# Miniprotein binders against q9h3h3, part 72

Target 1, 235 residues: q9h3h3
Amino acid sequence: EDGFTAEHLAAEAMAADMDPWLVFDARTTPATELDAWLAKYPPSQVTRYGDPGSPNSEPVGWIAVYGQGYSPNSGDVQGLQAAWEALQTSGRPITPGTLRQLAITHHVLSGKWLMHLAPGFKLDHAWAGIARAVVEGQLQVAKVSPRAKEGGRQVICVYTDDFTDRLGVLEADSAIRAAGIKCLLTYKPDVYTYLGIYRANRWHLCPTLYESRFQLGGSARGSRVLDRANNVELT
Key: E = the ipSAE of ESMFold2; O = the ipSAE of OpenDDE; V2 = 0.75 times the mean of E and O plus 0.25 times the DockQ between their complexes.

## First folded at step 7 (miniprotein)

Design gd (at its last look DockQ between E and O 0.68; V2 from the best seeds 0.00; counts 0 for: pae E 6.9 > 1.5)
Fold by OpenDDE base, look of step 7:
Structure gd (fold): chain B 235 residues (1-235), chain A 103 residues (1-103)
Amino acid sequence: as target 1 above (235 residues)
Amino acid sequence: GSEELRKEVRELILKAWLLVFEAVELAEKGDVEEAIKVLEEAAELFREAAELAEKAGDPELAIRALEMAAFVLRYIARLLEKQGKPEEAKKALEEAAEILEKE
């Protein structure tokens, strides 16, 4: 993906986080209602601004599914930002290790597997598989972007509680693969977003920590996961 | 109506975020002066978005837009410090604090 495309998608994602979400919450809604909810709000038909003839009349930032074990924890984002400012002013070298330490200190540990899919049956089927995995407790939380007017790719985000827990990140990849997802996945910590560390950043920090490629006949995980920072295969 | 105002708010927020990312790229290329200018525009768009959100009857969106304006101003302050403009940086931080006190 071109750097410009990544920045545009990031801007759209940040703007979407500010609008209302269409949520299925498994903590309050019976799992038996999931299929009806998925049929009512297929991501390929839900529109960002509630266009005429869409399932939604109001703007939707994200379509989300919360698992039974989901607890929103954003950590100390303000303290993180202040510490990041102080670090930049200090002139100290900034490394992936520095960001990891800041994230740990301020408990800003969330991260996500990302997949980009064209609108249509494949997207809706992928989302249904992910939503089921969340409701079944294989995943904690996931969201998908609604359809844009121009018919651009939609993104599914599958969250993990701790980007520093390599095992948890790999388990989420395995659950995504078990849900039938075969596309390229990239893993990004949320701390990079909160600090304004996007593609091509001045510190040459890769905002993508992991890349997962589907493998036929490979390990029980059905994927090859690459550590992008170290250029090492983890699987 | 409130719906048209909400649409305008969303358009402003999206433009502001695009400008933030452009400014990040400019700062990365070493064009810090232009990056600051672009961020000043982004901060203004977030403020305008907040004012329109209040008029639209969405105070929660207004607060979030102000938080983003304050975030941008703190980024401007860091860039101004790198340019050797500590007094201007301090002013940008004070402005960011004043925005957050109105929440």
Scores: ipSAE 0.417, ipTM 0.813, lowest interface PAE 0.9, mean pLDDT 86
Fold by ESMFold2, look of step 7:
Structure gd (fold): chain B 235 residues (1-235), chain A 103 residues (1-103)
Amino acid sequence: as target 1 above (235 residues)
Amino acid sequence: GSEELRKEVRELILKAWLLVFEAVELAEKGDVEEAIKVLEEAAELFREAAELAEKAGDPELAIRALEMAAFVLRYIARLLEKQGKPEEAKKALEEAAEILEKE
């Protein structure tokens, strides 16, 4: 539906990927330094372009935390993109199944839970909870967008290793909820991002694989997770 | 100084990606020759961004900008193949490979 707006947002996301990141890397930094780092760089105050008065003087594309088990491996993205180009010229049908197979073949299996929050205490509190979960080992890697000049919602991305591993994806959802997060979560496999497949794509593919809503009632903390591609509840 | 160069790099990258999206829409409407012209401009902007990123002391950003230029050249080649111009498509693919080998 949103042609220009969706494409504009994608371009800005790509530019952010290419700018410097502020990273707390638990593989090389003691966990006891995390709280000071979080206080220095709250996402509601870290500005995208280094505005006067912000804690950063240089542009920041993302604020990220890497867990001790994080192994940076995007897979064979170049091979994936080449195979995708060949598939489009082959005349074979393009379905969610063919994308899943491409991702498996080229080992581009990562994906992410996304949450959108307005700038302020709630965002900073949510990010701090996620960052602690990463450093403590319940999650592996997360990032949060900095504050945009014009304001608006910011995004926290919590990555998982393998979007085809439903148990692993659901475990990450549970860890996010255990950190106190109650907002809507959506899950997007990275294969769609690397191929430039967004919500209003020409193949009518759904890049959002799962949707998680916080469950109410009782003393249990959990989620109602919907498989958006198959319209099936998983919980 | 260095901060001004980094701002210029970011502006070039954003402009280049907006051109890529414009070219996708042109190609979908059948305006393939115009789409290729726009993509050639985008590839040049990515290469210019890479040169400025190197000058700004950010070689990682420069490499990523070159990878984006190579991606655009591969897309140009696909459009040229659909136009029945396989020799021009081959040139674009060779340029993309050359960019990736230097990084």
Scores: ipSAE 0.015, ipTM 0.319, lowest interface PAE 6.9, mean pLDDT 83
ESMFold2 (binder alone), look of step 7: mean pLDDT 86; pTM 0.853

Design ge (at its last look DockQ between E and O 0.73; V2 from the best seeds 0.00; counts 0 for: pae E 3.0 > 1.5)
Fold by OpenDDE base, look of step 7:
Structure ge (fold): chain B 235 residues (1-235), chain A 103 residues (1-103)
Amino acid sequence: as target 1 above (235 residues)
Amino acid sequence: GSEELRKEVRELILKAWLLVFEAVELAEKGDVEEAIKVLEEAAELFREAAELAEKAGDPELAIRALEMAAYVLEWIARLLEKQGKPEEAKKALEEAAEILEKE
């Protein structure tokens, strides 16, 4: 994906965050209802704007599943942005380490594994596997984009609480792989989004911290995870 | 009708976000003046989206659009400070605060 495509997808994602979400909340809804909910709202059929014949009549920004242990925490995003602006003005070198330190200081630690899938059975099956893993407590929270009119790829986002916790990031990858997902995964901290660090940024910072590739016959994790910043394999 | 207004709101919000990301790229290239201008347009689109959302009977979306307008204005203020325009920066912050007080 080129920079323009990444910016357009980011704009669509931010606009989607402003619309209503279709949520299964395991904290308030019995796990036994998950299969009926998944059957009612398959991501490949839920439309972004509630198109005629879709399972939704109203706009849906995201379809989400919240686990029992899910607690939303955004940290101090405003303080983060102020500190980032001050840092840019200082003319000090900006590194991935600098961003990590800013994120820690302002408690903006959330990040996500991302997978892009074409609409259809494979997407719905992948989503069902992820949703089950969330409800079973193997994952905390996940969301999937609804179907767009033009039939573009849908994205599944699987969140972790702390992008600086390498073990937690790797455990989430393992849980995604255990759910049967074999596609490429990329991990992005939310702090990079809040600071406007996209592809081709002036600091040459890679907005993707980790890449996971499925591996047959590999380690118990079933994936090879690459640290993109250091170009080092973690698994 | 309310459905057409809701469609227009969504189009404005998406366009505003596209402008926000364009402004990010401009600011990264060091074109801070053009970045500010693009962000001013984005803030206006978020305001227009909020007004239309209220007319459409979606006050929650209106609030979220106003919050985004305020956020963009705060960014404009930071960029204006970097340009050595503290009075204009203060005005942008005052405008952001006035938006948030109406919520």
Scores: ipSAE 0.447, ipTM 0.834, lowest interface PAE 0.8, mean pLDDT 87
Fold by ESMFold2, look of step 7:
Structure ge (fold): chain B 235 residues (1-235), chain A 103 residues (1-103)
Amino acid sequence: as target 1 above (235 residues)
Amino acid sequence: GSEELRKEVRELILKAWLLVFEAVELAEKGDVEEAIKVLEEAAELFREAAELAEKAGDPELAIRALEMAAYVLEWIARLLEKQGKPEEAKKALEEAAEILEKE
């Protein structure tokens, strides 16, 4: 069921990518306008399909904030997909290492921290903190799903440029925690998304590369980050 | 566009993506000919979605749907090349190019 559910969620996310997005773009919009924009479009009240009484009259796929340094680059996705198909017929083992090599070769290096929250004040507050961190330059790009169903969880995605840059991924975790986020975070490289590799896949690959759990003590930042591929704590 | 057209466009797009992910599963199982057939259906649904999106007053969604149709056709071409069907692959690539020129 998890494979079925994961496939359906992936399809919903791809369909959402194709609908209009509500975007605050710090490259073209003064930072002083952010708070008004956040008040106009709280993710707990922006509806996926433009329901009556919503702040949006049209469907919204995602609500996003682009930082001043945001430079969209998906890399060589076409070449990645071709090489993936060749790898599957080669007889070589498919491992996290071979996917990492494909991602590097084809420059498909982005990834994202994910958090799931129920609609309401906690979600809207977490999103506002993330959006401010993006506009202030501590994070690069983030998006949040709109409300699709009453009571359904929504997702915040915080992107990083290079999942192989462990320090950069950990710095993004730290910036998320500094924004007051205490829930579980999971990190997924975009290469898994572009290749359609789900949680329950035939190669038993784990698309979650890192987990971050908030905790007090130990380090000054209060996070425990686990490398899921190697089962090694990074913090 | 009407509310009915906008709803139909979204249903087509979701159905098309479900078919794409079904094709990924089929190709991974080695059912390549069936994967191609499912991908052909997905490409047609994306093209249909693009036509309806334009009627619904959403030309940007129409362009994105056409780009997805072209992406699917390029994938079909790669699968056909590996099956030793290069003329069918060339036809799929020509169709993808035609779609992208219209945007």
Scores: ipSAE 0.318, ipTM 0.723, lowest interface PAE 3.0, mean pLDDT 85
ESMFold2 (binder alone), look of step 7: mean pLDDT 85; pTM 0.834

Design gf (at its last look DockQ between E and O 0.04; V2 from the best seeds 0.00; counts 0 for: pae E 5.4 > 1.5, placed apart)
Fold by OpenDDE base, look of step 7:
Structure gf (fold): chain B 235 residues (1-235), chain A 103 residues (1-103)
Amino acid sequence: as target 1 above (235 residues)
Amino acid sequence: GSEELRKEVRELILKAWLLVFEAVELAEKGDVEEAIKVLEEAAELFREAAELAEKAGDPELAIRALEMAALVLERIARLLEKQGKPEEAKKALEEAAEILEKE
């Protein structure tokens, strides 16, 4: 439905990673300033290229919030890519287990919960809830895409340090749900992005490891998390 | 002006990333020769983006564009090795290293 292929969206995301970010860093900025920052830079109004009348005059790749415990670590992405290409050359079967092992070996363990929301109050409210959860230490780091010119859906990314830690992934889902988020969430490891594993890849690997659906009145977590690789409910 | 240059830089970077993803799909289909060509074009676009970013007064973006060019060249090198072209692969790695040493 959104006319952009998964590849176009990935290219836009990679290009956005290269532009300046609007960051609230809780390590250096008092938490009391968060509400003023959120009011100054609502994601639905911040434009990708600094359009006239936007809060930003310059291009913005992402709007991000860093928690007190945030430490950027990308691991050995180059070694990962080399090992991946060697593996493809070997003709060995490639499985989700293979990718997990590569990720562990090269310390490329980061992953993210993803939510897609239309621009407007619901997005800004969702982002404010997530940003607060990050500043309060319930989440480590999150980013949101700025508004595109065409008014397409914006994405909020909530990171976890280790996609292989099911407990940590589930705790992040719980924190997102506690922040009042009720939409569908999908979890994607960054290793899948670095290796170019998108939708419709030749190995038929699902780039989404987990799916979270909000549940009314059920579990203490307020969601059902599905392991998509095994088609098993984790909650 | 600097604003027009910055716009051109952004267009080049986006095109380069699109080519990178096209090359991934080509390589997945077994069209490694065409994948290498597409990656060579992507690396050139990242270099051009870096040069324009410097002219625009954005040296940080220039560095990031060069880093991406180097990463693409490393990928070309690995594909060339797979094609049994180790000398061409070595040249691509040397070019990637030269880019990173200028940063």
Scores: ipSAE 0.453, ipTM 0.826, lowest interface PAE 0.8, mean pLDDT 87
Fold by ESMFold2, look of step 7:
Structure gf (fold): chain B 235 residues (1-235), chain A 103 residues (1-103)
Amino acid sequence: as target 1 above (235 residues)
Amino acid sequence: GSEELRKEVRELILKAWLLVFEAVELAEKGDVEEAIKVLEEAAELFREAAELAEKAGDPELAIRALEMAALVLERIARLLEKQGKPEEAKKALEEAAEILEKE
C-alpha cells in the first residue's frame, strides 16, 4: 500500500511526539554540561520503551537538543489544512508550486535535513557532532529517534526555519558536514509532512526537495547538493 | 466503487493523523483535557477508516487502522493516568484491547 504505508508511518511518528522527550535545552542549561549528557544518553542505547538495562527507565519518543536561539513557530497549520481541503475540492491542479504557495501563505516554512544510521558508534558519533553544532550555534535544533525494539535504522532530523531560504538550508548542510557527517542527507519541508504527502502519493509530488552527498574538497560546503525538483546541482 | 472508497479511507486516516498532531499542540500548551477529547475523535476516525477499508476490499488496511485506533487509546490512557483519572484510563485500555481482540 503506497500512500497508506506512509500514512501509517506518519501516525506512528506522531505517537512518539506524545511520549516524553529527552531534551538538552541550551536556553536553560550550560553548554559545559553537554558532553556528560551525551555520554549518559547515547541514541544507540536509549530505548523507545525504557528497557530495564537502558539509561532510560520510561518511554522516550525523541532525544533533542535546542540551541540558544531556537524559537519554535509552526505557523498557521490549521489555516494550511483548511486551504488544502479547499484546494482538493476546487478541481484545480495540485503541483509543487501550489504546495509552496500554501506553505508561504500560511507561514508553515520549516523543514529538516534527515539522515538514517544503524545503531552503534557511527550513530552516536554523528549525533554528538550535531548536538555540539546546535549548542555552539551553527544549527538551531535537532532530534534523533531512540533505539527501536525491532532494530533497524534510526533517524537524525536537523531543522531549518524556512525551506524557501535556500542559502539557510545550504548553510545547515555545511554545518552538518563540518561535524564530520558523510552519509546521504535528504531535505523535506514540513508542509508535506503536515499534509500527509509522502513519496508514493496520488499527486506524484516529491516530498524530498534536496539531496546532499558528501564530496571531498569539491566545494566550500563539503557536499554536492541536488535540487530534486529541477535536477539541478546547487553546489 | 472501490477507488472512491479507498480515497475516502485515505482522507479519514489523514484527518485522524492531523487530529493527533493537534492533540500534541494542545498538550504542549497545557490543555490536556482538550487534547484527550481530540484524541478520542482521532480514534473514532481510525475505526471508521477501518470499517470503510473493509468495504473497499482491503482487510489488511482495516487491520492497520484498528491498530492505530488502539495506539491512540493507549495514549489517551497515559494522559488520563497523569491527570489522576485511573478508572477512565483503565476503560480506555480495555477498549484498546477489545479492538485488537476483534482483529
Scores: ipSAE 0.017, ipTM 0.469, lowest interface PAE 5.4, mean pLDDT 83
ESMFold2 (binder alone), look of step 7: mean pLDDT 86; pTM 0.846

Design gh (at its last look DockQ between E and O 0.01; V2 from the best seeds 0.00; counts 0 for: pae E 4.1 > 1.5, SAP 73.279 > 70, placed apart)
Fold by OpenDDE base, look of step 7:
Structure gh (fold): chain B 235 residues (1-235), chain A 103 residues (1-103)
Amino acid sequence: as target 1 above (235 residues)
Amino acid sequence: GSEELREEVRELILKAWLLVFEAVELAEKGDVEEAIKVLEEAAELFREAAELAEKAGDPELAIRALEMAAWVLLYIARLLEKQGKPEEAKKALEEAAEILEKE
């Protein structure tokens, strides 16, 4: 995916964040209802705009599951943006370390493992595994994009509270792998989205901090995680 | 009908976000003047999206679109201050405040 495609997908994601979400909240809904909810709203059938014959009649931006320990904390996004703008004007070099420091200073620490899957049984099964892991407390929160009209790949996002906590990021990868997910995973901090840092950005900053590849018969984690910034294996 | 209006709202919001991302890249490049122009267009698209969302019977989407317009205006204000245009920055802040006070 070129830079333009990455920006388009980011714009679609931001537009989807503005539409209603279809949420299972484990804090208010019994875990025993999860299977019925998953059966009612399989991501491959939930349509972005509520197409005729879909499980949803109204637009859905995202399908989400909130775990018992989920607490939304966006940090100081406005302060982050102001500081970022000030930094750009200063002509100072911008590095991944700079972005990390900005994120820490403004408490904008959320990040996500991303997986892209074609619509269908594999997606719905993957989502069900992730949703269960969230409800069981192995993961905090996850979302999946609804089906687009064109039938393109859907994205599952599995969040972690702190992209700077390498252990937490790796634990989430382990939980995703334990849920039976075998596809490529990429980890992106949300701070990069808030600052417009996409693929092919002018600073040559990689918006993907980590890449996870499934390994058969490997470590107890069942994956190899690569630090993309340092080109170092973490597992 | 309401569905055609909702489709138009979605297209406007998508275009507005694309412009926001372009403007961020421009501002990053030091092309602050062009970034401001692109953000002004983005803010207008969010406003237009809000007006159409109201007509489509989606007042919640209209509010969210206005919030995004206000956010874009706040960004414009910060860029204008950096350009040494404090009076124009103040105008953008006032406009953002007027949007947020109507919610």
Scores: ipSAE 0.343, ipTM 0.780, lowest interface PAE 1.0, mean pLDDT 85
Fold by ESMFold2, look of step 7:
Structure gh (fold): chain B 235 residues (1-235), chain A 103 residues (1-103)
Amino acid sequence: as target 1 above (235 residues)
Amino acid sequence: GSEELREEVRELILKAWLLVFEAVELAEKGDVEEAIKVLEEAAELFREAAELAEKAGDPELAIRALEMAAWVLLYIARLLEKQGKPEEAKKALEEAAEILEKE
């Protein structure tokens, strides 16, 4: 029995993509309206299916904020998936380097910092800080899951446009910490998601590329970032 | 019984959300003083819901209602900052912190 595997959780996230989203889009909405929008939709109270007593009466898949410069670009996902299938049937070794090269070749370079928090004021406060950082231009786009009826942990995803750009990934970590976030952050390239490669996968690949740990009195950004693929500290 | 109390709690929470949405509309139209008044009423309804949820034997719902009351006070503080009233905003933030501390 593995009903709560990474595969199951990823499938739930993909199903949520298909339901309506609550979006604050800075490209079309003045930044001065953000605080009002946040007041209406605290993530700990927005329910996945519109439960009684919720601010929403209809299902919500995600709550998202798009920054002024957000330009959606998933890359050549179809070509990536085709090349992946060919590679699997070739009998050649599948390694982290193989995934990196496929991502570069097909321009599927986005990735995300993830944080998991229990429903409550701490989650809502963290989301509000991230949302403000996005609208102010320190981050490009973020989303947060709504509350499940079971009340399990919720996830905030903060996207970056190129996981191979270490400086850009570290800058996003710094912006997250500047918003007051102290929990563990993990970074996952989107290539792993598009290929269905989760924590429990047959190739024993590690989808987490970086980990960020907050430390008091540490670097100027207040975090210690580890490259999980090479076990090398970047900060 | 306890189920009747839980239904009353849900009605209070719904009313509080409707007031929050009304206050957001007022604030966007520039009626910030009235928005704050409506938000104070919403926060009181969330606190009332929390008291009733405790009486109904639902401590998780009581905690969620108190957290929403604190969240509303945080929004009040943001509106006060926009009005150039930082000392009143600080008072609202301190009140929100007191609610979360007593959990």
Scores: ipSAE 0.242, ipTM 0.701, lowest interface PAE 4.1, mean pLDDT 86
ESMFold2 (binder alone), look of step 7: mean pLDDT 86; pTM 0.850

Design gi (at its last look DockQ between E and O 0.36; V2 from the best seeds 0.49)
Fold by ESMFold2, look of step 7:
Formats: structure tokens, sequence, C-alpha cells
Structure gi (fold): chain B 235 residues (1-235), chain A 103 residues (1-103)
């Protein structure tokens, strides 16, 4: 395992969420300005803490694009977190079905397709394609991490409204592939993120619900999507 | 004017987070007493940032800074419980609750 304590991971996430975000909001910004914005803020050059020579002089937690139809709604996250603590003390087994039910009960249904890319042209090109898909309405909202001080892979997150709506999740995968993205995609429901459940966790839960692999001769959406919980192909 | 205040708020927030990460490293090394001292400084910086954010006209950031101060106090309480100091942990939790009531 190559992780830190739960406190370290929580602090990193909260710090990034609290720091300023660089946002292109299609609800208030003309679509014709997108290409200039992408050129000004390539994710491989936007630094987490505003290093000298960066396009940003202040810390940046995330770079994001909001689509015309974006309606922010995280659900009952505080109630979810309280119920999670109660569940851990109850003695009931903790399973993927348990997490799914908590998410449904508290209306924390969003999730995201993730792709991890090294800093450079490939990352910036992939982000530009995703950002255009969001502004054009094929996707609703996406974000990309800035360049960390030590370097390493960055993440693009493409959100969906309801991880239990498999058709909607698969439609988002298709839109990502139509933007020219061929790398491995993994899907993580936000419930796992809000509860701090990462790959190395004591319950042996798998936070990745779906995997998508690009195949030219595959499904109509251009990908093979595997349901990790049931070990079955959905496409 | 307001731009200078916003810059100062962000500098306080950055310093507060750097102290939190330092304290987490100290606690991982077993230096829990020093970790708590560093966390107490971080909580004070978050409160200072919240006050200044209100003056800068950013009440949402002020609320977020207070929430982080409360989270830091809750983390202090967990560390104190591990040291067998439940009375001190209870006081830290009471202080965190008071901060969350204000927001």
Amino acid sequence: as target 1 above (235 residues)
Amino acid sequence: GSEELRKEVRELILKAWMLVFEAIELAEKGDVEEAIKVLEEAAELFREAAELAEKAGDPLLAIRALEMAAWVLEYIARLLEKQGKPEEAKKALEEAAEILEKE
C-alpha cells in the first residue's frame, strides 16, 4: 500500500476543496471563450501552490468546467457521515450493498469516471476534449487536479448524477470516448469519497464500481465496461 | 483594499494547512504532544482567517475556515483520547461544538 493515514487523506481533500478553484462556468461564460481559457490554464502548468512561472499566483485546489445544465447537489452528506459512524459501532457487516443503501437513503448518488495521466501534452489534450464535451452538453461537469509540487500523475474527474443509473453512467463513458479518450477509466461513487474509503481500507471494500477499457470493435459506445462488484461485463 | 485582505486570508489559510500536515507527520512518528501543540496553532490561524475573511467580504470562506478550526479540535480530541486524557479530549470537543454553533 502506498498511502497515508486517514487523517492525511482527509486533510489533503479538504485543503484542495477549500483552496480557490479555476472554473469555466458555461452558465455565465460564453462558450466562445473556452479555447482561450484552456490555453491560459493547461492543467500540466497550473501548480497546486502557485509556483513562480505558473499561470496562477495563488494556490489552486481544482480546475473545473461547469456545463449549462449543471445543478450542484451533494445530497445529505452530513447525515450520511453520521449514519456511517453509527453503522461502524452497530456490529453489522459492512459490504458494498451497505454503502449503496446509505447513499440511496441520504441521496448522495453522484459519482465520477476517473482517468490518471502524467503531466504534459496528453493530459492537457485530454482535458481540453472533456471540457469541450461539458460545454457542448454531452457531459455535465468535470474537474482536473493541478500539478503537484513533487509531480506525478494528475486526475481528471467526470461526474454523473446517479451511480445507480447504469445507463446514465454508460452514456457518460460513451461521451468521454467520443472526445477521443482511450485510456483506462475507473468509476467511483461519491459516497466512497465522502466517507474517506480509498483503495487500502480495513473493510476490503473496492471503491471502483466500474472499469472502462477502450476497444474499437467493442460495444456501440467504443468501450468494454466491467462491473467490479459482480465481476461481469455490462457492454 | 479588499484585494489585500483576501491575499492575507489566503496566506493564513495556507499556513494553517501546512501546520496541520506537519502535525499529522509528528503524530505518525509518535510525537503526539508536539503534534497537539502544532494543531492548536493551526486552529488559531483558521479562526484568525475566518475573522479576516468576514472583513474581506467573503462570508462563505469565513464559514469554511471555522469548520476547519472545529475539525482540527476534533482531531486534537482523538489524539488526547489515545494519550489517555479523556477530560481534555472532552473540552476540545466542546470547543469544536461551540465553533460549529456560531456558523
Scores: ipSAE 0.602, ipTM 0.881, lowest interface PAE 1.1, mean pLDDT 87
Fold by OpenDDE base, look of step 7:
Structure gi (fold): chain B 235 residues (1-235), chain A 103 residues (1-103)
Amino acid sequence: as target 1 above (235 residues)
Amino acid sequence: GSEELRKEVRELILKAWMLVFEAIELAEKGDVEEAIKVLEEAAELFREAAELAEKAGDPLLAIRALEMAAWVLEYIARLLEKQGKPEEAKKALEEAAEILEKE
């Protein structure tokens, strides 16, 4: 994806965050209702704007599942942005380490595994597996984009609380793989989004920290995870 | 009707976000003056989106759009500080605060 495509997708994602979400909250809803909810709202059929014949009549920004242990925490995003602007003005070199330190200082530590899938059975099946893993406590929170009119790829986002916790990031990858997902996964910290660090940024920072590739017959994790910043395999 | 207004709101919000990302890229390239102009347009689109959302009967979306307008103004303020324009930066922050007080 070129920079323009990445910016357009980011704008669509931010606009989607402003619309209502279709949520299954395991904290308030019995786990036994999950299968009925998944059947009612398959991501491949839920439409972004509530198109005629869709399961939703109103706009839906995201379809989400919250686990029992889910607690939203955004940290100090405003302080982060102010510190980032000050850092840019200082003319100091900006590195992935710099961003990591800013994120830690302002407690903006959330990140997500991303997978892009075409609308259809594979997407709905993948989502059902992820949603179950969230409700079972193997994952904390996940969301999937609704279907667009043009039938473009939908994205599933699986969050972790701390992108600096390598073990937690790897555990989430393992849980995704255990749910039967075999596609390419990329991991992105939310701090990169808040700071406007997309593809082709002036600092040449890779907005993807980790890449996970499915591996048959490999380690118990069923994936090979690459640290993109250091070009080192972690598994 | 309300449906047409809702469509227009969505188009404005999407356009505003596109402008925000364009402005970020401009600021990254050192084109801070142009970035500020683009952000000013984005803030106005978020305000317009908020007004239309209220007319469409979606007050929650209106609030969210105003929050984004305020956020954009805060970003403008930071860029104005970089340009050595602290008085203009202060004015942008005051405008952001006024938006948030109306929520």
Scores: ipSAE 0.455, ipTM 0.833, lowest interface PAE 0.8, mean pLDDT 87
ESMFold2 (binder alone), look of step 7: mean pLDDT 87; pTM 0.869

